# Designs tried in a protein design chat: VH-VL binders against q5slc1. Part 4

Target 1, 112 residues: q5slc1
Amino acid sequence: MGALRGRWAEEEALRFLLGKGYRLLWRNRRTPFGEVDLFMEKDGVYVVVEVKQRASARFGAPLEAITPGKVRRLLQSARFLLGRDDLPVRLEAVLVHGTPKDFRLEHLVLEL

## First folded at step 1 (VH-VL)

Design c10 (framework fv_mogamulizumab)
Fold by ESMFold2-Fast, scan of step 1:
Structure c10 (fold): chain C 112 residues (1-112), chain A 122 residues (1-122), chain B 112 residues (1-112)
Amino acid sequence: as target 1 above (112 residues)
Amino acid sequence: EVQLVESGGDLVQPGRSLRLSCAASGFTFSDYYMSWVRQAPGKGLEWVATISSSGSTIYYADSVKGRFTISRDNAKNSLYLQMNSLRVEDTALYYCARDEYSGYDLGAFDIWGQGTLVTVSS
Amino acid sequence: DVLMTQSPLSLPVTPGEPASISCRSSQSLLHSDEYNYLDWYLQKPGQSPQLLIYLGSNRASGVPDRFSGSGSGTDFTLKISRVEAEDVGVYYCMQGTHWPYTFGQGTKVEIK
């Protein structure tokens, strides 16, 4: 990751997930279906993690839900990276609200 | 006041090792991603390695992967580059550069050191 | 890796006249956060590189307003409205959108 705005939020999301026992497999992988921020494993399940950030919780509405189209593309990306479609895959998001010095994280499961 | 000072460059034979150091002052070192960028004599700039503010995330250029190790000591405000199995092609001025971490509108190397010269020659 | 191509490689200029340097990337530098992570650096003879422009068009602190950056995606331009003797040196563009970070090959600006 070269982008500073994405970099700190993704680093904090990764730190948070590692603290919960997730294992990192790949970062910032491009597939024909889009980019995967974090590809992880937890308790035998492969996890595609989308990291989203907003500069300020005081500006605008809360982060919008990830669209069905994005969910479909994340699933396709997971299948592409694994080279198999028979393995358990979970889609998750880490929403980062705020700035590097004042932020909070929200962890969501998008698919069981 | 904000400053990066490199040291450790030397003349060495191929296959040897060197450790470069970068001393940071005038800012909160632990808030920033840090990078090493090199420049062979009379040539352009080449990115070498980047380390995250915590040290948990590290990236290397393919040309140095497996031979170089970037590390940091936030308590000492210091960045390091351990260079093993040095090759003639590694001859360059090595710069320490600050990559802005806390700035929302900056994705750039905004502070550079003066560089430390590494010459690999038989 | 993203290839960064600069043109011209050598740019002799007359003092007081404008100068323009092009930088083209092999892939779009527009990140999902809507920023182009494209920087311009100046290396004066015998000195370390210094930041001139970041995020495509923003001047770094202390950089004279005769310098401007423009462009998006794959085509970027650095302009100097009135070249002065202190502007001589090698100019580099750099992309930070994709790993690894890559630099253009440099443009040497010298006085005619």
Scores: ipSAE 0.006, ipTM 0.555, lowest interface PAE 11.6, mean pLDDT 82

Design c11 (framework fv_mogamulizumab)
Fold by ESMFold2-Fast, scan of step 1:
Structure c11 (fold): chain C 112 residues (1-112), chain A 122 residues (1-122), chain B 112 residues (1-112)
Amino acid sequence: as target 1 above (112 residues)
Amino acid sequence: EVQLVESGGDLVQPGRSLRLSCAASGFTFSSYAMSWVRQAPGKGLEWVATISGSGGSTYYADSVKGRFTISRDNAKNSLYLQMNSLRVEDTALYYCARDFSEYTYDYGMDVWGQGTLVTVSS
Amino acid sequence: DVLMTQSPLSLPVTPGEPASISCRSSQSLLHSSGYNYLDWYLQKPGQSPQLLIYLGSNRASGVPDRFSGSGSGTDFTLKISRVEAEDVGVYYCMQALQTPYTFGQGTKVEIK
């Protein structure tokens, strides 16, 4: 159910991560296990970044956790793109709260 | 001015290959995803393929997967569609269209070429 | 795949009268970003398609005020407040929520 277009939230997440020293390798890559929003590198570690958005920050809804199935699919996608399963890979998320003209970002590093 | 010009359409026999080109001008080509959309004579629009601004991601309609390859050369402001194993049902006018912006403006296919006609017939 | 269904498929109109075209999707086009990934295109006789409306309700640059888009989820409407002779052509809705992008069958607007 992923969108091809209207990726303002993904673009803002990318700008944020580039500002933190991340390097972009691939965007919006399809694999048999799903789509990878951003595939990056930071300090010799490959990073799969999931971008999640909420249209309004006015009335909070409970935050959804990334499911075990999603985590598994993201790791499989990373291994597929790299062609190897022995390289260091980290999963991260950037949550985008709000609209294009009024938003805030929250950056999460998954601890395994 | 912003414009797209397609070329490469021809009459070809089933099973043959053909390569379409699209020349872009008047905008920063590498900042936009680009799409191919086709229209069979007298029929509606059918999306064929999309490529990201960098060329790192490609997406295809199921009917053309494994046969068509979308690619781009940002240094030449050019988009391509390599069509292999052509079928009679691939007969259509093929449009090049500028799709979403990867950095700022996120809107639909707002610039279209005039199309190039591909006829697959014996 | 997301099925897009338009009605009516043929719409004869008198100049100066309003016109309305419906577009329905087999799945919700409302993304977590809050946008509906539904666009409207017009193809005038002998011409390339042109963008009218993007993301449900936003008029594309140069598109007259008489055109408006509305709806959310699975039910969308394109309205022309006062049809002019130059509005003749085939109107298409298209979903861009997920690949493959899919178009409706088209609605042919003709002057009666």
Scores: ipSAE 0.005, ipTM 0.578, lowest interface PAE 11.2, mean pLDDT 83

Design c2 (framework fv_mogamulizumab)
Fold by ESMFold2-Fast, scan of step 1:
Structure c2 (fold): chain C 112 residues (1-112), chain A 121 residues (1-121), chain B 112 residues (1-112)
Amino acid sequence: as target 1 above (112 residues)
Amino acid sequence: EVQLVESGGDLVQPGRSLRLSCAASGFTFSSYAMSWVRQAPGKGLEWVATISGSGGSTYYADSVKGRFTISRDNAKNSLYLQMNSLRVEDTALYYCARDIYDSSEWYFDLWGQGTLVTVSS
Amino acid sequence: DVLMTQSPLSLPVTPGEPASISCRSSQSLLHSSGYNYLDWYLQKPGQSPQLLIYLGSNRASGVPDRFSGSGSGTDFTLKISRVEAEDVGVYYCMQALQTPYTFGQGTKVEIK
């Protein structure tokens, strides 16, 4: 099935963020620097959200961090989509563990 | 060899308690959600309870809520079902089943042989 | 709760003839991921249930190609192109979209 395997995780992450007061601007946007899963806005700040899905949920597994290289590419993608580099942008991640019927979300604000 | 082996089934009187065990081998137990599914003699399948791989989430059929508790010990590769306040209608063969935990899939791909619980006066 | 209804409940079949079992759900099992969370199980006499079909139409490992699953949303069908003696048993559909997981009543396939 390929392309459909990750869709549910992004949808659950989006639903979670909408429930937290985030506003969706763009979804699954391609840029020269990579793809942006969710581009949101919250309290006047633009938020780039990376959604990561774990194939296997493991007891005691630590929260997975996004690499510095990925953080840089997400920032470049945000500037490209906005057409400006003077607007406030924050990077966040939502890690989805499990399956559509039984999942856990971990929401992380990424340091610049 | 990947397998599940249940034990603990017995003949008990109504109102008593019983604890079932399921021993898993041949796979990374903590990576899978696990379920108990029962079958009354000559009847169909009925889902009883599910526990997530970490043990952080549990789900129960309405017929057993407040009476049964599902738990697991990942260090021992074991699943448990504590059954309290047993009723005649709890009489069944109890199966341990593995829930595949791939992010795009959910199904019982491995079943044990079952352990028989008979609740009779 | 999602109610699962199978028909027929009893299906006597002459060896070599086709068999068809229907399963209907009280609500759509099609998730936003594009998957139908409907599985089929076979319980042979005196044995534990075994997985036949998962996610609507995918054959489990080791299952002969004479078994096929089809359907989407609320209407699903399991077909056996040519029933063999070893196919005798009770067939169950199960929705795996949400807890509580619910099974159909079962269809007993037996040889005439």
Scores: ipSAE 0.006, ipTM 0.574, lowest interface PAE 11.8, mean pLDDT 83

Design c3 (framework fv_mogamulizumab)
Fold by ESMFold2-Fast, scan of step 1:
Structure c3 (fold): chain C 112 residues (1-112), chain A 120 residues (1-120), chain B 112 residues (1-112)
Amino acid sequence: as target 1 above (112 residues)
Amino acid sequence: EVQLVESGGDLVQPGRSLRLSCAASGFTFSSYAMSWVRQAPGKGLEWVATISGSGGSTYYADSVKGRFTISRDNAKNSLYLQMNSLRVEDTALYYCARELYSGSYDFDYWGQGTLVTVSS
Amino acid sequence: DVLMTQSPLSLPVTPGEPASISCRSSQSLLHSSGYNYLDWYLQKPGQSPQLLIYLGSNRASGVPDRFSGSGSGTDFTLKISRVEAEDVGVYYCMQALQTPYTFGQGTKVEIK
């Protein structure tokens, strides 16, 4: 099937990360702690990737920060999906700016 | 780097036993389901057995049920396949493969294989 | 058991030409999660199998974009937009929806 409206940003983020050597383990998984956009692995580290889409706003509000509460929920979701809490898990974000035909990506490692 | 290295393949007569081993490195072994997949000379791939990350669940192809036992030692990062009552049709290259057990893709890494020949 | 059937079994291709391989399953591989539990593997001569496509349409890490997977339910296709010499080998589809996991019989891609 074709991608749903709004899923193009996740598709582009996934394509970008796969091109950088990341491996997809799970996508759009619901856990008791929230939904995980992309759950990936790179170099032995498990990575929860939050994908945020932002239309190109030349004037307006800045990009919303990922809150400490969101970071904790993402980490809990990763541990739930892995079935244990002693594994190396990294939280990352891919910010997608623009439209499907004209976009740019920012790839960020989130702090613990 | 993920590495899987198989060993234990040999030439044996029908009815005998062999034990295959797979040494894993570069990942948290206990977090992954592991599988054995075989390939007879000049033939296609055939799934043999899978064991869950904890070792609590095992699954077998009908052709090997009751004869083969898959097991693992998570402290040693090792996977095993005990093969009893071997038959000529068990002749194959046996691959160790990593498989995530929960809603992910399967067999993302394969070892080089170890050859088992069952012949009179 | 789920029977996997590939067509063609032999596919001679001139370098630079497109190639297409079909895989049909005896029952639907579409899970309630929305994923099709179908993977594609390539085994180059003398080498171990390598993952090309997972969950129907997702390219594995390091796989060139000339490879694509499509389909849903019981009918799946692997396409190579421009075959290169290094693409020679046997291609297998596999279902992992339920045990026993089953492979197609393989499609041998060779250069004319």
Scores: ipSAE 0.000, ipTM 0.523, lowest interface PAE 19.3, mean pLDDT 81

Design c4 (framework fv_mogamulizumab)
Fold by ESMFold2-Fast, scan of step 1:
Structure c4 (fold): chain C 112 residues (1-112), chain A 118 residues (1-118), chain B 112 residues (1-112)
Amino acid sequence: as target 1 above (112 residues)
Amino acid sequence: EVQLVESGGDLVQPGRSLRLSCAASGFTFSSYAMSWVRQAPGKGLEWVATISGSGGSTYYADSVKGRFTISRDNAKNSLYLQMNSLRVEDTALYYCARDYEGSWFDPWGQGTLVTVSS
Amino acid sequence: DVLMTQSPLSLPVTPGEPASISCRSSQSLLHSSGYNYLDWYLQKPGQSPQLLIYLGSNRASGVPDRFSGSGSGTDFTLKISRVEAEDVGVYYCMQALQTPYTFGQGTKVEIK
């Protein structure tokens, strides 16, 4: 549960994106299509960011995949929050591997 | 319209098992965590269990750990609560609720009554 | 576990008068995101609980603006500016910062 366990990971993802010039618009927004962890803006484009974390830094349980269905739901959530479907929206993910003291970040663009 | 409908509540003797079901409609079921919350007759609300959208994570109240199992079938838009080794103190109306990743519950179902009595 | 304490437990009100319910937590519910993980629910007689306020101060869809939530950290208040007959029932606060999720004992609002 992201709200209860993985919030350090979301904080680290946010710090990382702010350092790359992203601007935070909304955080932890709920929609009929699911939760949006971070709703950002970068160079005039709206960006929905999914944050995922895995406690093990080396070998452990697999990180849950971000499925095509999840990507579609993130896009639907973005359109719901904007109230429009004609604005440019980019979908991204920040994968956090490890623990608060020993972690690495992976930042990727999600494709439909 | 977003709806949750519980079923499976019954009168059972102590030590027996029951399985509760919650049928969800009107939303993308797999995108939401789901919870069971119970209410003993005339008493307040008590959280029982939560399952993540994928089913990969489960959480339980200490009072039910080792006896109850929460599960889901996303292809059938269904949530379940397998209740084993039932005790008189498990007597309650059991609600299914959509959970925004541990943040709030909306909507709630109508509830299904479980009575554990000799 | 986080202990949630409500006051008063019984609140008889005259229609048209304001009402105020207090909720206190044994630990701070303020998350690093800036949100307080405190929600308010109403259970009308013979009905299922319904969401009124989420994350401290946000009114749920369809909830009249006479309802408001305020507070931060450990002290929270639910206010009804002008109580109506349909507002009778038991009001519960809930913390969702950590498991187990815990509810206050409930405040019964009734017409005197």
Scores: ipSAE 0.005, ipTM 0.567, lowest interface PAE 13.6, mean pLDDT 83

Design c5 (framework fv_mogamulizumab)
Fold by ESMFold2-Fast, scan of step 1:
Structure c5 (fold): chain C 112 residues (1-112), chain A 122 residues (1-122), chain B 112 residues (1-112)
Amino acid sequence: as target 1 above (112 residues)
Amino acid sequence: EVQLVESGGDLVQPGRSLRLSCAASGFTFSSYAMSWVRQAPGKGLEWVATISGSGGSTYYADSVKGRFTISRDNAKNSLYLQMNSLRVEDTALYYCARGYEDYGSGSYFDYWGQGTLVTVSS
Amino acid sequence: DVLMTQSPLSLPVTPGEPASISCRSSQSLLHSSGYNYLDWYLQKPGQSPQLLIYLGSNRASGVPDRFSGSGSGTDFTLKISRVEAEDVGVYYCMQALQTPYTFGQGTKVEIK
């Protein structure tokens, strides 16, 4: 019950991205470089999506938690899952602010 | 010196509306989330609503959702609580509290006003 | 919603003796940042609540060192090493991990 409850933010992020024309390839994949929440594709580009849930009233803090090291590890994870390093990959985040009954989403591109 | 001063509490009949105000001074008002917390006579504390520093996000307790609206005017350093469809159960001392939004830490209420009493009775 | 339970609800203490108050949450308050989003407040008779401890164990500005907070996850404790007359009042724990923010029932500390 804990895993299902911990995944509402990822469900909302996924629903949002599917509505934007993204296609889901993999979910919750483990790699030597870390775990990938959502691995998607849009317009021929592979997209690694980090989902950050923020339950408190603090805004902007999740962006400070996404370090250059974390972005580098997400890229390495994508390369590992694809088995290649020559394919176009984009890194993105979906920030879920609030609770299941009352939330908003922010969607942004991560730069290395 | 940080000061929060509530006003607007009154005796009102069930079903009526009332607007509470909180005047803030001594800090950069727009940099802090603000909250309303109430306390029924002789009872414990109950969180009512929170608004982000910019006013872009609001959160409510289930007991007041759809009836109460939290808002702020950063140019006037003022916080408001519009209370509609009041019930006897809304009778309480209403506190204005400053939420600390330190990006390295969590939310907590570091300063509180004196409170304003709302009595809902026939 | 996160249920907060305090024990005891009434705590008569002789001045100079220690006091301990327990707070239990229905779910973990440990955030991915490493902080426990559990705060303690004191309401002295006829006064507004005041912050004592934030994020589990940090004493608020101006709070005497006889007050300490400890615990993690779901079990938290507020300790007063030597109770003084000015410490009488009702103590509340509050979780701020997610909305709705919820308080414990309160513990009344009074002099014997």
Scores: ipSAE 0.000, ipTM 0.542, lowest interface PAE 16.3, mean pLDDT 83

Design c6 (framework fv_mogamulizumab)
Fold by ESMFold2-Fast, scan of step 1:
Structure c6 (fold): chain C 112 residues (1-112), chain A 120 residues (1-120), chain B 112 residues (1-112)
Amino acid sequence: as target 1 above (112 residues)
Amino acid sequence: EVQLVESGGDLVQPGRSLRLSCAASGFTFSDYYMSWVRQAPGKGLEWVATISSSGSTIYYADSVKGRFTISRDNAKNSLYLQMNSLRVEDTALYYCATEYDYVWGSYDYWGQGTLVTVSS
Amino acid sequence: DVLMTQSPLSLPVTPGEPASISCRSSQSLLHSDEYNYLDWYLQKPGQSPQLLIYLGSNRASGVPDRFSGSGSGTDFTLKISRVEAEDVGVYYCMQGTHWPYTFGQGTKVEIK
């Protein structure tokens, strides 16, 4: 299960993506390679979405979520959950800057 | 095949203005933070300004604050630096750089640079 | 502003021998997210800078494994296990933990 420290950001990220036509398949799923925050589908492509937040003090990006090692583990997690490696998979992030009362979202494609 | 191509550098007198451009290709420009970093002839690197992917967050070095304006046009895949009230100490090769899409604060791709010379 | 100090300023090396460059910061670069936002860049003669190492110890894509970064807080090291002719250039460390971003003065690596 997801940790409470990031829950409001994850809910806001989900609402944002649903508004953009994404479909939710799974949330907060654990695999041997790590935890997947949101697993979604859009236009026939499966999407692993990493959601991270912080009140920004420096340029605003939550760096720890988006290392190359983390990207590799998320891709492995997606293939594990699908049980196949021949399906189109994309990695994305939603970065949440600010607080529950005053925030902005940045939506990034990480594996294309 | 990520490419960043800067243009607009010139020889100008102190107090004048220049506008630099950076044309981006080979990646989804609208998803990345972009920066200008400069290098005076024979000297080291100095960060100048950063703009977020949406353009909503902007930061400047104290040495250029109030004189330079960073902006972007995501529809044209272009980054700009409007340079006003130029000083001799602004003389440098100006690089356009993108923050690595998997790690922010790390400049993975750099353009070739455009030379700005401010001299009387 | 955080002062970044590199040592040595100039480093003549014999091809095939190891090389080591030090970078010291005037303030700790260990962020509250437990990462050191310390990058190493190489600028080859007549070329733009290129990223070698990010977050203190992670090699950028395409960077040979003879390059390694280590350190934490205020003391960082870049090591090249076997220097090759193509490694000649000026090496810069850069910190992203504190606003504004600052670079070291550079270390020129040249062949004896």
Scores: ipSAE 0.006, ipTM 0.558, lowest interface PAE 11.9, mean pLDDT 82

Design c7 (framework fv_mogamulizumab)
Fold by ESMFold2-Fast, scan of step 1:
Structure c7 (fold): chain C 112 residues (1-112), chain A 120 residues (1-120), chain B 112 residues (1-112)
Amino acid sequence: as target 1 above (112 residues)
Amino acid sequence: EVQLVESGGDLVQPGRSLRLSCAASGFTFSDYYMSWVRQAPGKGLEWVATISSSGSTIYYADSVKGRFTISRDNAKNSLYLQMNSLRVEDTALYYCAREGDSYGYEFDYWGQGTLVTVSS
Amino acid sequence: DVLMTQSPLSLPVTPGEPASISCRSSQSLLHSDEYNYLDWYLQKPGQSPQLLIYLGSNRASGVPDRFSGSGSGTDFTLKISRVEAEDVGVYYCMQGTHWPYTFGQGTKVEIK
C-alpha cells in the first residue's frame, strides 16, 4: 500500500531484482483484474511482483501478508498478460521498509 | 491520547533565526514520520519539511531549502525546526503534524501551532 | 509541483442542506497500487486542521457518515449530505501521490 512518494521503493525493488538476475517484461501494467507493479522472468518462470512500501511502523503493527483475494487477482492478471495458461507463473513480493535514504528490503516468494 | 505541542514562535526581524519545538506524547514518537506545515495569516496550508522516524531521511519545500533544518530527538520525543535567514514571507502559524500509516501518509494529528512573525 | 484546485472557494449553506466541494489535480493522483492518495482536512475557526477523509473515500476515526469522499485520477469530490452548524470552517484537499505534498487553496463553508 505504497504512495508515489514511494516510487523510489518500486525502483529499488526493480534494481534489487535485476541484480538477482531477473528480467523485466512489463511495469505498471493494468488488467481487468488489477494492476501489476512488476512482471518479471527468472530461469524460465514468469514472476508477478507486488511492491509494498511502509514509511513507518506502527507500534506492534507488522506488515500485512498479501491476502488470498489479491493472490487470486495477481494470478488472473498474469494469465491475462501472457495470453496463455500453460506457462509457469510465480507470485513474489518485495517489502520496502523505510525511506529513500534509510531503507531495508524483504523479498518473499509466495507459496501457493 | 496523542498530543503535539509546538513552541518557539516569536516576532523577529528579517535575517534573524528562530528555533521551533514540538513536544509529542501519547504514542511511540520514534515510529512516526513527522512534518512541519505552515499557514500564513488568512491563507492556506503549505508543507514545509518532513523527517523520517530514524531521522536519516529529510525533505524540504524548495522555498525553505538551505535556510531551515528539521531535526528530531527521539529520546526526548521532540521535533525541531531551526529557521535561519528568516524572510517576511515566512510569517505563518507553524504546525507540527504526525504522518499516519504509510497508506496515505495522511496527517492524522496536528498540534495547535506556534506563530512566527517576521517584520521590520 | 502538482497544482490542487478547489471549487467553490466560498460556499454559503443553509443548515440541513447538502454541500459539495470539488478538488482537481494537475496530474493523476491514481498510484500504480490503484489508490488515490488524496486527503481532506477541515479547519474550524480558530482551530488546527483535522483529518476528515484519507485515500479519497475513507472516513477518519470519529468522522460522521454524512461526510463522504469520491473520485479518482484528477477529479475528487467531498460531499456533506446535510450540513450542521459544527461543519463550518475551511476544507482543504491534499495530495500525497507526488512529491512535494501540495494542498488546495481551501473552501470556506459558512452558514447563510
Scores: ipSAE 0.006, ipTM 0.567, lowest interface PAE 11.1, mean pLDDT 82

Design c8 (framework fv_mogamulizumab)
Fold by ESMFold2-Fast, scan of step 1:
Formats: sequence, structure tokens, C-alpha cells
Structure c8 (fold): chain C 112 residues (1-112), chain A 122 residues (1-122), chain B 112 residues (1-112)
Amino acid sequence: as target 1 above (112 residues)
Amino acid sequence: EVQLVESGGDLVQPGRSLRLSCAASGFTFSDYYMSWVRQAPGKGLEWVATISSSGSTIYYADSVKGRFTISRDNAKNSLYLQMNSLRVEDTALYYCARDLEYYDSSGPFDYWGQGTLVTVSS
Amino acid sequence: DVLMTQSPLSLPVTPGEPASISCRSSQSLLHSDEYNYLDWYLQKPGQSPQLLIYLGSNRASGVPDRFSGSGSGTDFTLKISRVEAEDVGVYYCMQGTHWPYTFGQGTKVEIK
């Protein structure tokens, strides 16, 4: 069965975005360019949201930024799902730090 | 499909050096921590070194600290282990393994290569 | 370093019978983030290790539901409800709560 961390973290990220007026269009869609966690819409703009969960800093390392390669793959996935490349698309991430009982969210707009 | 392919293992005398390589494919290499784990013949698993996705943070087992250097080239999807001052005790099959600290698809070493054999013998 | 001790070291099993492997740590593996960073791996003869269970009780992708993990703190158990021929090999527990990563000595599961 799926990762416990992924399921609760994605659910919390979704609740957070719905509370900010985002609309859910698709969840967990696979494309040739990778998996899209949440595909949403806000004020006429399509938004691809990557949800990344951090349960622990076992080695004390800070959470590393989402790479340009991943950002490019998310854009390609959005274009694939929409079937066109002329629509406005924004790439975003929700980073979930902690555990189901004690977490915080970090919401980021991703750049190429 | 995730694939990790190690190379560089050889028979070498004590005090010599070897450089191991791991070629990664089927995933975005630059998004993952990577580790080397070794297994002496007929023995259990021993963690050797870990490098962060950017290469800025590195950890070594005490047994190899000061002798081994882990590095990566994200443009080439490759992980390396430079092994200096080799000892008979370093004889092992060396595995390249993908490490996850903070992504939703599960624990450390979710994928392993086939290993490359390093034999240090006089 | 955290010492990981497995029991038994050798476990002959009749096909279809249950199997149970114990793993004990010299220090608590319960992190302040409320996860036990205890993972289980299987190494089949002549093959590389493969991840079975992560964070104490979560089954890795593609792992059959006959495998389950339990425990907290210093005492952990891996159970196989009905051992199949393909389950033979050496099972290792590993802790990631305390630096460095340390493995148990392994438990060899064989068919009688």
C-alpha cells in the first residue's frame, strides 16, 4: 500500500490550497514526464502542485530545493495533461515539515 | 524503471587506490540523496557514505573517514567513491543505493545497484 | 553507534507457515518527530538487497501484504504470515534515527 507520509501530507496540502481558493482538477496523474500530485486551478491559471514531505532531519541537513529538472518535468506534465501549451500554467510546491500530529506547511512558487 | 549500475571494482594490493562509479537512470538523479553501502564476503551490510542531492552535505562511516571521498556529477547522473589507502578490511561488494530523507515515496535505500566487487589482498 | 541485534540468526520454515523475526536496538529509535526510523530489507540469494518495510510498519511499494512490521522504541518485529519459496534469503533491520546508519547482523530464512 502507499506511503503513509505521502497520503497524509498530500491531504493536508490539498486542504490548505482549497482554503486559499484553489480548485482541484486532478490528483496523482501519471504522464510520460512523471507523476503530478495535485493539478489545480486558481483565478483562471492552471497550477501543478508538487507535494514534498519531510518526516525528519536525521542527518540535520536542511530540506533541499526542488531542482530545475523537476520543475521542467512538471511543466511538461501540465502541457501533456492539458493537451496544449498556450494556457497559463504556474508551478508550485507545498513542503510539509514534520509528522501528522505536529507539522507546518511551506508554500512555494517554482521558477525555471 | 529505476536503474543503478556500479563499476570500478578490482583486485588491488593494500595501500593502493580505486575509484568506483555508479550510473543512474530512470529517475531525476539530482533530486535524491545517494549512498554507498558495502558487504564483505559472507557478512552483513555496512553503510559507507552519503551525499546530499546538491553535493553540499556529506557523511562518512568512521571506518573510512579520511580515506574515502564520495562525490557526484548531476549533469552525468553519476555517483563516485574515491577509495585511498585501501586495507584488507575494505574487501567487499560495494552497492550504490538511492536515499530518501524527505520525499513521500519511502525510506532510505529504496533502490540498489547490483554491486561492484573490491578485493584488497596482498 | 547504535547496536542492532536480530533474533533468530537462522530460521528454517515450512512453506505456508508463518515466520517472525525480532530486531532490538541499544537506544530508542523513536525520534522527536514521532517516527521510528527502523527499516527492513530482504537479500535473496545472489541478489541485491530490497526494501520491504520503512518507518517501522509501512510496506514498501510492490511488497506483498503477507509482510508486516511492528514495534516502537527498542523492540521491533517483522512477520511473514505465509512464507513462500520466493521469501528465502537474509533479512536485515536498519536504523536511521541516530547517525550513522547501522544494520542488524541478518536473519537467514530457509525452506525446511
Scores: ipSAE 0.000, ipTM 0.582, lowest interface PAE 12.0, mean pLDDT 83

